# VH-VL binders against q8zy40: the designs that were tried, part 16

Target 1, 190 residues: q8zy40
Amino acid sequence: MIVGVVDYTVGNIGSVLTALKRAGAVPVVVKGVEEAGRVDAVVLPGVGTYEAAYALARQFKEVVLEKPTLAICLGMQLLFESSEEGGGQGLGVFKGRVERIKARKVPNIGWRYTHVVKNSEIIAEGYYYYLHSYGVRWGENEAYTAYIKLEEKYVAAVERGHIIGVQFHPERSGRTGLELIKRFLAVAKR
Below, E stands for the ipSAE of ESMFold2; O stands for the ipSAE of OpenDDE; V2 stands for 0.75 times the mean of E and O plus 0.25 times the DockQ between their complexes.

## First folded at step 2 (VH-VL)

Design z7 (framework fv_zagotenemab; at its last look DockQ between E and O 0.31; V2 from the best seeds 0.00; counts 0 for: pae E 14.9 > 2)
Fold by ESMFold2-Fast, scan of step 2:
Structure z7 (fold): chain C 190 residues (1-190), chain A 122 residues (1-122), chain B 112 residues (1-112)
Amino acid sequence: as target 1 above (190 residues)
Amino acid sequence: EVQLVQSGAEVKKPGESLKISCKGSGYSFTSYWIEWVRQMPGKGLEWMGEIYPGDSDTKYEKNFKGQVTISADKSISTAYLQWSSLKASDTAMYYCARRDYDYVWGSEFDYWGQGTLVTVSS
Amino acid sequence: EIVLTQSPGTLSLSPGERATLSCRSSQSLVYSDENTYLHWYQQKPGQAPRLLIYGASSRATGIPDRFSGSGSGTDFTLTISRLEPEDFAVYYCQQYGSSPLTFGGGTKVEIK
């Protein structure tokens, strides 16, 4: 399966490309909607600044709505309505606002146990690697699939149909992250 | 200094209710999980469940879910383990312990209470 | 659930000897070298357990240098380089690589 990784023109997507190859996909870098139209699934990576990522990612909103999508870290945050980071607008796929996290240490760096609250074919409960200063506060929402605990609960994963967002970095989460990517690809092939 | 102080020994009959306590001091009580561990006479350690006092989120080991209730009162920095109806098989030493967030190198139980011996017999 | 198997169940040694205690996990506890989900506790008769080693190899505060932990993946070892009289106790390994949190069955280190 050909998987398009959106390039925000900032940050290094090498680990995402490597993880996708290890999971059995053929990753390609996409910079425009025409290129994204030719792939089987898309990944919104978790690198770059919110402003730079939004400037490029906003053109892919229809692709995200049409194709299997895995959105990682910043990529997940772009799917929400707005963000405190840069005072930015989001794609509005999911309701809610991204805010600076309340935690003993910011950024939230390291392995966190990710609590799954509803059945998911893709998101398995366990430890994943996190690296973020902004997040979505947990609340009642049918799309919210998993949370982590800091000073408060924060969204770790969201799902609606073929759109999967994760706050963590599966490409940096060892075997657990690799298995998640494999499950995403298996579901996307249906 | 960090301390977890548990309530005293209990001698009960089958069918009676019981609530034992674990009081934390010397740290931010709402910033750590409180763990409950059972040790039957002459046996090893069994994890029962946990509570995060900051938001009262609870997790139970499946064999203890429905058998006990874990709660906390953050205003007095105290966690509780409760039975609605004791059985002879509940005879054990019960320990509380402290754990940081769901953080891999903070997943260890760094401080333990002294234990509460619960004896249930006719 | 992850099952932790400790061996031997009982280890009979004299003061001054080296003790080597094993803990084997039913599945890998290491997703990276720096994130091992394995801890060791010591329990003396009539006392609460005490944290000895966290993250497979880090000594807890106040724990003497004679205690060391090693291992990765599924096989872990607690070593006591030279047993002191106060070290005769039961030792438990514990994991939180996935819920539920589990303990090993314990290894009793006793005087022969």
Scores: ipSAE 0.057, ipTM 0.641, lowest interface PAE 4.7, mean pLDDT 88
Fold by ESMFold2, look of step 3:
Structure z7 (fold): chain C 190 residues (1-190), chain A 122 residues (1-122), chain B 112 residues (1-112)
Amino acid sequence: as target 1 above (190 residues)
Amino acid sequence: EVQLVQSGAEVKKPGESLKISCKGSGYSFTSYWIEWVRQMPGKGLEWMGEIYPGDSDTKYEKNFKGQVTISADKSISTAYLQWSSLKASDTAMYYCARRDYDYVWGSEFDYWGQGTLVTVSS
Amino acid sequence: EIVLTQSPGTLSLSPGERATLSCRSSQSLVYSDENTYLHWYQQKPGQAPRLLIYGASSRATGIPDRFSGSGSGTDFTLTISRLEPEDFAVYYCQQYGSSPLTFGGGTKVEIK
């Protein structure tokens, strides 16, 4: 399976490419919608700045809606309606606003137990690696699949159809993260 | 400064109930996990379970689930370990410990209570 | 469930000697961020355990530098470079990088 990793031309996507290879995918780097049209699934990585990522990601909104998509950390945040980071717009795929997290220490860095509240073929509860200063506060929403506990509860995962967003970095989450990526690929084949 | 102070030693008979306590001070009690650890006489450490007093989220080790009750009263910064019917095999030292919620890795127990010896005999 | 196996069960040594304690995990404890969720505790006779080493190799606050931890993957070592009288105790390894939390069986360091 050919998986396009969107390159915002800032930041390092090597970990995502490596994780996809280990999960059995053929990862390719994409920078435009024509390239993305040729892939079976898309990854929005969690590297770079919100502004740079949004500038490119906004061009991919139709692709995200049409193809299986895994959006990681910053990539997940782009799928929401807006963000306090840079006062920016989002793609509006999921309801909610990205805000600076309420925690004793920001950014939230390291391994957190992730609580899953809805049946999911992709998201399993367990420990995942987090590195973020912004997040979406937990609330009643059919798309909100998982959360973590800081000073407030924050969305750890969202899903609707073939669109999956995670606040954590599955590419940096060891066996648990690799199994998530494998499940994403399996669902994407259907 | 950070302290976990446990209730005193108990001598009980089989079938009796018991509730032992762990009071935290010197930190935000509702923002850290409280862990319970059993140590049988002459034996090692066994994790029993944990509670997050902020919302009472509670997890049990599989062999202790249904055997004990872990609870907390956040208004007095106190966690509890409770038996409805003690067995002689419950004779052990019981420790509470703190686990950080906001620390990046958060899986080590940084502060421990002094222990509560529970003796169950006829 | 991860099983932690400590060896030896008992280590008989004299003050001033070097102690080497082993903890072996049934599954790898190394994650992609190079963090290792393995911790060491010391329990002196009649006392509660105390945190000694966290993350395989980091000393907890106030722990003297004669204590060091090393290892990754499945094999971990606690080293006491020169034993002091207060170091004769039981040492436990512990993980919570994978649920459920587990302790090793302990290594007793006793006076020869």
Scores: ipSAE 0.000, ipTM 0.495, lowest interface PAE 14.9, mean pLDDT 87
Fold by OpenDDE, look of step 3:
Structure z7 (fold): chain C 190 residues (1-190), chain A 122 residues (1-122), chain B 112 residues (1-112)
Amino acid sequence: as target 1 above (190 residues)
Amino acid sequence: EVQLVQSGAEVKKPGESLKISCKGSGYSFTSYWIEWVRQMPGKGLEWMGEIYPGDSDTKYEKNFKGQVTISADKSISTAYLQWSSLKASDTAMYYCARRDYDYVWGSEFDYWGQGTLVTVSS
Amino acid sequence: EIVLTQSPGTLSLSPGERATLSCRSSQSLVYSDENTYLHWYQQKPGQAPRLLIYGASSRATGIPDRFSGSGSGTDFTLTISRLEPEDFAVYYCQQYGSSPLTFGGGTKVEIK
C-alpha cells in the first residue's frame, strides 16, 4: 500500500515515514495534489506552524475527502473550521475551533492517557505521545471519538468515514502508535 | 481550601431509592473528576465510578454499571450517587474523592469527602 | 483488570518500630511514559482515606518524611521508618494506569 505523506515542512516527517514502513506501508513524500492523487492513502503530519501548514494543506482538501486519511497533531487541527493560531482558517472537514489549551504547563508534552468514548476500529485507548499548545476543546460532536484531560478536556481523536485525526503523534508513541497505524492501514485497504 | 462535603447518614429499607451528594468547594469543580468509592463494613475500598462535572462524562466499574447512577450538578458544585432500588448488600460507607490531573500521574485522589454511611435493612 | 495484592493483611508492631508494607501488581505499573501509576493511602479508624504517596515514591503534601514509597514494575513497598501512635491505620495501594481503577486489599497496621 502506497501512503502519501504530505510535506509542508514538518519536523516529524522522518519519523512518520519510518513508522509507516514499520507498519508495512510504502510511504512516499507528497508535495502536490497530483502526487497525492496517485497514492492509496494520505497522512497529514503535524509539527509546524498553523499558517504555514494551511498554506499548503488547503490544496489537499479534496484528496482528504476522497482517500483514507490519517491526520496527525497539526494535521488534525487543520481539519477543523478555524484556529486561534495564524490566519485562523481551516479545511472545515470537522466542526470546531482550535484554541490554545488550558493547562498547568503549555505546551502539552509527553505521554497522556487517551480516553476512547466511541467504538473505533483504529483508535485504541491507552497512552500516546503529545506535543502541542493548541487543541480542540471537547464537546458534543459525533466525530469526536477520544479525549485527554488537562485542565479541560480536549479532543484527542476524530473520525468521519475514512478520515481520522489524532492530536497525538502515533509515530512517537512506540508500540501503541505503531499498532494504531497498522489498524489505519488495514482499514484503508478495504 | 479544597473541600468535599458529603450528605448525612442514611437508613433505608430494601427497595427504596436513595440519592446521596458530594459538594465540592475551594476549587474549580468542573475541572476535576469526582470519584465514588464504596467501603463495605470491615472491608476494603472499591472503586465504583467517576464523573467529570464539566461535561458530565461518566464512567463505571463494570460491577456497578447499571446498579447505580452517578451524576453532577455543576451549578452547585455537587456530585451525586443514587440507587433506584436499594439492597441490603448496599450497606456501606460511600466516599467521594477528587482525582488530580497531574501531568505525571493524574490518577491520585488528593481530597476525600468525609463519607456517607448507608444502612439498608428490613 | 489489574489486581493489587497487599501483604501482610495485618502487621502488628510497636511504636518506634519500622513498618514495611508490600503491594504486588498483576502486571507492570510502569508505562511507556516511564511513570509509575501506583499510589498509597492511609485510612484511620472512622475517617476517610488520605493520600500518602503518589507515583510510587512521591510524598503528598503534608506527609511526614517517615513515610516513603519505593518499588517498580510489579513490586512496591510503603515504609514507615519509625511508627508513631497516629500511624496505626489501614493502608491501601491503588492504580489507575489502566482501566478500571483498582485498590489493593489493604494492610492493617495495628499496635502490638
Scores: ipSAE 0.006, ipTM 0.535, lowest interface PAE 9.8, mean pLDDT 90
ESMFold2 (binder alone), look of step 3: mean pLDDT 91; pTM 0.933

Design z8 (framework fv_zagotenemab)
Fold by ESMFold2-Fast, scan of step 2:
Structure z8 (fold): chain C 190 residues (1-190), chain A 123 residues (1-123), chain B 112 residues (1-112)
Amino acid sequence: as target 1 above (190 residues)
Amino acid sequence: EVQLVQSGAEVKKPGESLKISCKGSGYSFTSYWIGWVRQMPGKGLEWMGIIYPGDSDTKYEKNFKGQVTISADKSISTAYLQWSSLKASDTAMYYCARPSEDFGVVTPYFDYWGQGTLVTVSS
Amino acid sequence: EIVLTQSPGTLSLSPGERATLSCRSSQSLVYSDENTYLAWYQQKPGQAPRLLIYGASSRATGIPDRFSGSGSGTDFTLTISRLEPEDFAVYYCQQYGSSPLTFGGGTKVEIK
């Protein structure tokens, strides 16, 4: 399986590439829609600033709608309608707004228990590694699959069809994260 | 040294089953993909599919999906290519090959090749 | 899927001459990471293919410096600067930038 990792031109995607390889994929770096059209699945990684990531990622909305997609951290946030970070237009794949986390400590950093509230073939309940200052507040929404509880609840995972977004970093979450990536690849092959 | 050693030539009739092998040595067999490439008589190379022996993750080129089965036994460092029912059009040389890895990215160009297994299917 | 077209089909030359082999891709093989995902193989009669070049221009381990690869985008060349008797073989290009992996049809380099 050839998986295209979108390069926002900032940040290091090495951990994502390594995790995809260990999960059994053939990862390639993509910056354009033409390149993304040639791969079997896409990953929107969690590196870079919102403004820089949106400037590049906006061209990929149709690819996300058409191909198996795993969106990580910042990548998940780009799928929403808007963000408080950086002026904040999003792709609008999911309804809602990304806002600055209300918590004692920002960023939310470290291992957090992720509560899964809907059956998922990809998202398993357990501990994952988080590193984020912005998030989506939890609420009733059929796409919301998992949450974390800080001082308030925040979305940890969203799903609609072939589109999977996670607020955490599976590429930094040890065995649990690697198993998630393997499940994403297995489902994407169908 | 890295070696891929394939099983010997086979002569079969249409409708018969067949399983050919590719044994890896001189490297960590479970840490590298193994691919299969077909070459019909007088023709070029055709990619068939690939397996990661560490977890048996297998990927087929679309034209070969359902035509063949790729598998591996990591306990004896051996990959397999199998047909349930051979056709005359399966007559070809079959190579196993190991894809290279660069920069933490799997790059599916092939740095080591088996010697090939000639399969002849005739009525 | 990406189609690779090799030309000429047959190249007839004498030992000591320069060989220039072409491989054209139906789509660009350059990703935005600026890597070019094209390889070249040599196949002698009765033998398995042997990797010569990867990344369009990098020589594989043990490959003599008379072999060189060049090109970008959709137009690629394998050059053998001075043909040795052992270089008369069939040469294949292969792209690995897009699924499915595809090979060119081959160029036969023959004596005379």
Scores: ipSAE 0.000, ipTM 0.449, lowest interface PAE 15.6, mean pLDDT 84

Design z9 (framework fv_zagotenemab)
Fold by ESMFold2-Fast, scan of step 2:
Formats: sequence, structure tokens, C-alpha cells
Structure z9 (fold): chain C 190 residues (1-190), chain A 124 residues (1-124), chain B 112 residues (1-112)
Amino acid sequence: as target 1 above (190 residues)
Amino acid sequence: EVQLVQSGAEVKKPGESLKISCKGSGYSFTSYWIGWVRQMPGKGLEWMGIIYPGDSDTKYEKNFKGQVTISADKSISTAYLQWSSLKASDTAMYYCARHVYDSSGYEWLYFDYWGQGTLVTVSS
Amino acid sequence: EIVLTQSPGTLSLSPGERATLSCRSSQSLVYSDENTYLAWYQQKPGQAPRLLIYGASSRATGIPDRFSGSGSGTDFTLTISRLEPEDFAVYYCQQYGSSPLTFGGGTKVEIK
């Protein structure tokens, strides 16, 4: 399976490419909508600033709606309606607003136990690596699949159909992250 | 100097409850994670979980989640490991240890200072 | 979970000899920031473990320079250049780049 990694940020996507290869995919870097149209699935990577990422990612909204999508960290945040980071708008795939997190330390850096509250074929409960200053506050929402507990609860994973968003970095989460990527690929291949 | 001092050895029967302690001194107790590591007789080291005493945030290895409770009282710089109902298979040496990370933040954790250990023996 | 395999299980050596201990990871420990998250601990009989090495090759404070760590990816080595009587102990490797934190099974360095 060919998986397009959207290059919308100046951040290093090498770990995402490596993780996809280790999971059994053929990753390719995608810079435009035409290229994204030719892959089997897409990944929205999670590094960079919200403003810069949104400027480039906005063109890929229809691709996300049409193809199996794994959105990581900042990538997940871009799928919401708006963000406090830079006062920016998002792609509006999911309803809600990204806000600066309330935590003992900001950014939230390190391993957090991720509590899964809905049955998921892709998201397994366990520890994942987090690196973020902004997040989506937990609440009652059919798309909200998993949370982490800081001073308040924050969305760790969100799902609707073929669109999977995670606040953590599976490409930095060792075997647990690798297995998540493998499950994403297995489901996407159906 | 940094020190972690653990409570004394315990001899218990299956089904009994137990709470052991780990007191930190010589550093900012609320600024470092405290981990618990089990060592069964003649066996290696097993990470059980960690707690951040500043806000009591906890993380558990999945096989210990629900089997033990990790807590802390920051007012007396003490972390705890607790069982509601002991099993014979809980017989082990239990160590507390201070987590430290390679860079600023909580990216990567290893153990720099260790308590002396608490031997827990569970037998009928 | 990442499995760490230490070999040999036991090294029987005399004071003054060189000890070479291996730790093999079931998957690469070089992460997206290109750092290696592998530590080594020493446990003497009846004592708690003591940190020797972190980041695969960085010596912890107070650790003698006869101890050194090396390796990258999946294969790591702890070397004790010249064994002293106090070095006869069990040595454990630990990865801390992925959850759950895991330890190797240990290598016992015993007197011949």
C-alpha cells in the first residue's frame, strides 16, 4: 500500500516515513492535491506551527474526506474548526476548537496513559508519546475515542469512518505506535 | 545529597492489604517522577509504574494496572505502593527510584537514584 | 513491547580482566530525534541497582571511566576495561524510548 505523507510543514517527517516503512507501507512525500489523489491513504504529520501548517494543509481537505487518513498531533488539530494557536481556523472536518492546555507543565511532553472509551479497530489503550501545548478538551462527542488526563481531560484520539486523528506521536511511541500504524494500514486496505 | 528511603520488610498472608513507602530528601520532591520496580526472587527488574508527586499524575505498566495503587503525599515527600489483596506471587523486592530525563521535559525517562528496597513476603 | 536480550547470561572472570556485555533490542532504539535511549545498571548482591550509563554511551556521575557504553540501533555493549573486585555484580540494560519501559534479563559477572 502506497501512503502519502503530506509535506505541509518545515518539521522533520523522517520518523513518520520510517515508521510507515516498518509497518509495511510504501510511503511517498506529497506536496499537492494531484499527488495525494494517486495514493491509497494519507498521513497528516504532526510537526511545525499551526499557521504554517494550515496554509499548506487547507488544499487537502477533500482528500481527507475521500481517503483513509491518519492525522498526527498538529495534523489532528488541523481537522477541527479553529485553534487558539495563532488565532487560526482549521479544516472543519470535526466540530470543536483547539485550545491551550491546562497542565502542570506546558508543553505536555512525555508518555501518557491513553484511555480508550469506545471500541476501535485502530486505537488501543496504553502509553503513547505526547508533545503538544494545545489540545481539544474532552466532552461528550460521538467522534471522541480516547482521552488523556492532565489537570483536565483532553482528546487523545478522534474517529469518524476512515478518518483517524491522534494527539500523540505513534512514530515516536515504539511498538505500541508501530502496531497502531499497522492496524491503520490493515483497515485502510479493506 | 539525594536520598530515597523505603519502609521496612513485610511478611503478609494472601488476601491481606499492604502499603509500603518511599521518602525522598535532598531534592525538590514535587519536581521529579518516582517509579516503582519489582524484582521477584532470583529474577530481573520489572517496571511497575510512576507518579509525579506535584499533582499525583500516575502511569502504570498494563500488567500492574488494577493490581496496585501508586500514590504520594507531597507534604511529607513520600510515595506509596499499595495492594488491596496480596497474592503469593507478589513476593518480591520492591524498589522506588527517581526518574530523570535526558533533555529538558518528559521525553525520556531512566532512573538515577534508587531506594534500598522493601522485601515483601506473602505466604500462608 | 520492546524486548531486550542480554548475553551471555553469566561471565566468569578474574579481577584485572576485561568484561564485554551485550544487549540486543527487538527493534531499533534510534528515534525521530536520532538519540538512543538505552541505560545500563549495576546491581551488587543485596543492594539496589545503580545507574552506570544513559543514552547508550554517557557515563553517569561518579561512575569510574573503566565503564563504557557503545552501540546504536539494535546492538549495544557495556565494557568494563579492567575488572575490580567491586565490579562482580549483575548488569541490566534498560530502554526508555518506548512504553512500557523494559529491562534486559541481566548478565551476571562472577568471580572465576
Scores: ipSAE 0.000, ipTM 0.436, lowest interface PAE 16.9, mean pLDDT 85

## First folded at step 3 (VH-VL)

Design c12a (framework fv_recaticimab; at its last look DockQ between E and O 0.01; V2 from the best seeds 0.00; counts 0 for: pae E 14.8 > 2, placed apart)
Fold by ESMFold2, look of step 3:
Structure c12a (fold): chain C 190 residues (1-190), chain A 126 residues (1-126), chain B 112 residues (1-112)
Amino acid sequence: as target 1 above (190 residues)
Amino acid sequence: QVQLVQSGAEVKKPGASVKVSCKASGYTFTDYYMHWVRQAPGQGLEWMGWINPNSGGTKYAQNFKDRVTMTRDTSISTAYMELSRLRSDDTAVYYCARVGYDFEGSYTDYYGMDVWGQGTTVTVSS
Amino acid sequence: DIVMSQSPSSLSASVGDRVTITCKSSQSVLYSRNNKNYLAWYQQKPGKSPKLLIYWASTRESGVPDRFSGSGSGTDFTLTISSLQPEDFATYYCQQYYSTPTFGQGTKLEIK
């Protein structure tokens, strides 16, 4: 399975590429929409600034809507309608606004138990690694499949068809994260 | 020995369709993209599109997108290109070509069309 | 689409000559993260399929003689044949594969 990792050209995507390879994918770096159209699935990684990532990622909205997509951390946030981070716009794939999280410590760093509230072939309950200062507040929405509990509840995962977003870093979440990536690839292969 | 063998020459009337086959051997068919390129008499090379034989996913050049269909049969390692509503200016040699790749560090990187079929001459005349 | 412009469209040369063909792209085909130019050169003889000569701008494909070399970066590229042989009379194409593949118009190399 050929999986295109979008490189916003700011930050290091090496850990995502390595995790995809461990999960059995053939990862490739995609440089533009045309290359992304040729792959079997797409990953929007969680590196870089919101503004820089949005400037490139907006080109990929149609690809995200058409292909199996795993969006990680910042990548998940880009799929929402807007962000407080730098007054940023979003791709509008999921309803909700990204805001600075309310927590005892910001950024939220470390392992958090992730609560799954809807059946999912890909997202399983358990501990995942988080590193973020912004998030989407939990609320009633059919796409919101998982949350974490800080001072308030925040969206940990969203799903619509083969479009999957996670606030945590599966590439840094040990076996639990690797198994999530494997399940994504299995679903994408169908 | 990596090889692409195409179907034979075709003569067609305007308005008809043609389906060209490209059989791959000597490598894992589903691991490489297959491109289609044509060349009208006395003209240069014109890219038509590609197919990912693993997924069946395709991308077509804009000026062909409404008339071209690329498919494959993985059980016989064969790619197909079908061009419909033929016109006299579709007279050309049609090539299939594999896109080569190499592994560097954590990236799969692509390079040019390293293996080409022998070409299939399609003549469209009334 | 990235437009590829070759120069000259044709040229005449004698066996033993040094020949230079240029190719310009409308956008850079250098990917700064891996420092590679996504540029290939092909040779095509009449009635035959194109043959890959050079990829990544300067890397010779296996079996291509030393007299063929590629150079350049970004938008400006050159194919050089250092000592022309009888079998080198052909049409040469540059091609970018940074994005949607596009070919130069071709350069026909003829016997003088």
Scores: ipSAE 0.000, ipTM 0.505, lowest interface PAE 14.8, mean pLDDT 87
Fold by OpenDDE, look of step 3:
Order: structure tokens, then sequence, then C-alpha cells
Structure c12a (fold): chain C 190 residues (1-190), chain A 126 residues (1-126), chain B 112 residues (1-112)
């Protein structure tokens, strides 16, 4: 399976590429919509500034709606309606607002137990690695699949059809993360 | 800002009861266990028990099981600890402290006590 | 209940010193399922509430200086202050939360 990793030049995508290879995919870097149209699935990676990422990522909205998509951290955040970070505009794939997280120390960094509250073929409960200063507050939403507990509950994963968003970094989550990627690929092949 | 604010100092006679309050703010009250720990003058820390503010469930240390009652009012994010049949050796500073937790099947994972109240001094004397 | 034993009960040190406090549990506090040690370290200054330093034996609490570190597994644990600072003179407690929480008797760190 050819997986396009969108490069909006806001973070290191090397670890994502490596993880995808380990999971059995053929990752390719995608910088344009035409390239994205040629792949079987898309990954939205990212650790960086929201504004810079959105400026480049907004062109991929249609691709996200059409292709199996795994959005990671900043990538997930871009899928929502708005953000307190940057200019505030999101892709609007999911309802919700990205806000600065309430925690003793921001950013939230490290392994956190991720609570899965809805059945998912891809998202498994367990520990994953987080690195973020913003997030979506947990609430009633059918797309919200998992959460973590900080000073408040925050969305750890969202799912709608072929679109999966995770706040954590599966590429940095050891075996648990690798297995998640494998499950994503398996579902994407359908 | 996350904080726990406890009620003021108490002076009681032997045989009396004392009820200490602990008001939480800055976080979701029901998402963390509330533990109670006391410290006699010049002594170490002694765990008394915990309450799950969400369910109201409690667990008490054996030394206090027949004398302590922990409750909570979720509407005002406040936990209470009542100790009855007070005696002189109950003189101590009483702390509330929150503890995060995760459920893993049949086992509950607890974390450290990451936020403490300022303490409530309870003096028991005739 | 699991009994926690700290060593030493007290010690004197100077600013800049490397300080080590040990804690032994009467039973293992390592959970095989997640391979985590249910052990925490606290700092308490006179007239103040305890402050969490370390949990899961080696994870530093947010805001805690990196000169504080926790190590050990099973029944033997260590709190290390790599370079003692003036504000570090206090009493330190270990605590297990593998079962019914219990504290060590404390270690008072005084200025030499």
Amino acid sequence: as target 1 above (190 residues)
Amino acid sequence: QVQLVQSGAEVKKPGASVKVSCKASGYTFTDYYMHWVRQAPGQGLEWMGWINPNSGGTKYAQNFKDRVTMTRDTSISTAYMELSRLRSDDTAVYYCARVGYDFEGSYTDYYGMDVWGQGTTVTVSS
Amino acid sequence: DIVMSQSPSSLSASVGDRVTITCKSSQSVLYSRNNKNYLAWYQQKPGKSPKLLIYWASTRESGVPDRFSGSGSGTDFTLTISSLQPEDFATYYCQQYYSTPTFGQGTKLEIK
C-alpha cells in the first residue's frame, strides 16, 4: 500500500515514514494535491505551528475527505473547526475547537494512558506518547473515540468513516503505536 | 490554577467529632480521587483513606475504619472528612490530596498525590 | 500493609552535594502487567504541605527540577539530588501506592 505523508514543512516526518515502513506500507512524501491523489492513503503528520501548517494543509481537505486518512497530533488538530492557536481557522472535518490545554505543565509530554470509550478497529486503549500544548476538550461528540486525563479531559482520538485523528504520536509510541498504524493500514486496504 | 483549600483549624475535646472540608478548584473534581493524610506533630505522614468523588466510594485505613467518614458534594467540588470519638493522639494536621487514576480491567492504576490542600490543624485536648 | 523503610532518617549535606535517599518496601510494588513501580517521592518543608517530586518510581512531576531523580524497581528505590540547592533542605518521604498507600518514616535533609 502506498501511503502519502503530507509534508507541510512544519515538522520532522522522518519518524512517521519509518513507522509506516515498519508497518508494511510504502510511504511517499506528498507536497501537492495531485501527488496525494495518486496514493492509497494519507497521513497528516506534524509538530509545529498551527498557522503555518494550516496555510499549507488546507489544500488537502478534499483529499482527506476522499482517502483513508490518519492525522497525527497537529494533523488531527487541523481537522477541527477552529483553534485558539494561529488564525483560528481549521479544516472543519470535525466539530470542535482546539484550545490550549489545562495542565500543570504545558506542553503535555510523555506517555499517557488513553481511554477508549467507543469501539474502534484502529484505536486501542493503552499508553501512547503525547507532545502537544493544544487540544480539544472532551465532550459529547459521536466522533470522539478516546480521551486522556489532564486537568481536564481532552480528546485523544477521533474517528469518522475513513478519517482517523489521534492527538498522540503513534510513530513514537513503540509497539502500541506500530500496531495502531498496522490496523489503520489494514482498514485502509478495504 | 489547580488548588485544594481546606477549612480552618479546629480545637476539640476528647470524645467529640471534627469535620474537615476540602474545596477543589481548577480541575474536574470527579476525575480524581481525594485522599486524606494526617501528620501528627513532629511525625510522618499517615494515610487515612480515599473517596471517589464520582461514585462516592470510599476506602479507609484500618486504624480509622470505625471512626472516619469521607463524603463529598460534587455541586461545590468539596470533599469532607469526619473523624469521631477524638482522642489526644488525633492531634495532627490533616491534609486532603488528589490522586489521578486509570482503570485497567480488574486493577486500578493510581498515581501520586500531586495536589495537596494547605492542611487543617486539629487539636484535641481536655 | 506494605511497610516502607527509608534510610537514613536524617542526613546533613552542603550545597552542591550529591544526596541519595533510599527506600525499601516490604513487598514488591512492581506491577507485572504494566511493568510500573507504584512508588512516589515527596518533599515537605516545615509548616508546608508535601509536594510530589517523583511518581512511578522514576517519573518526575511537572515543575520539578531535573536535579531530582528517582530510580529502583521492586523493593529498592532511591531518590537522588544531583546537586543540592539551598531550597532542597527539607524532609523527604517515599510512598507506595501499589496497595493500601503507606509512607516511609521520612528523611530529614539538613544543612551541614
Scores: ipSAE 0.005, ipTM 0.575, lowest interface PAE 10.7, mean pLDDT 91
ESMFold2 (binder alone), look of step 3: mean pLDDT 93; pTM 0.949

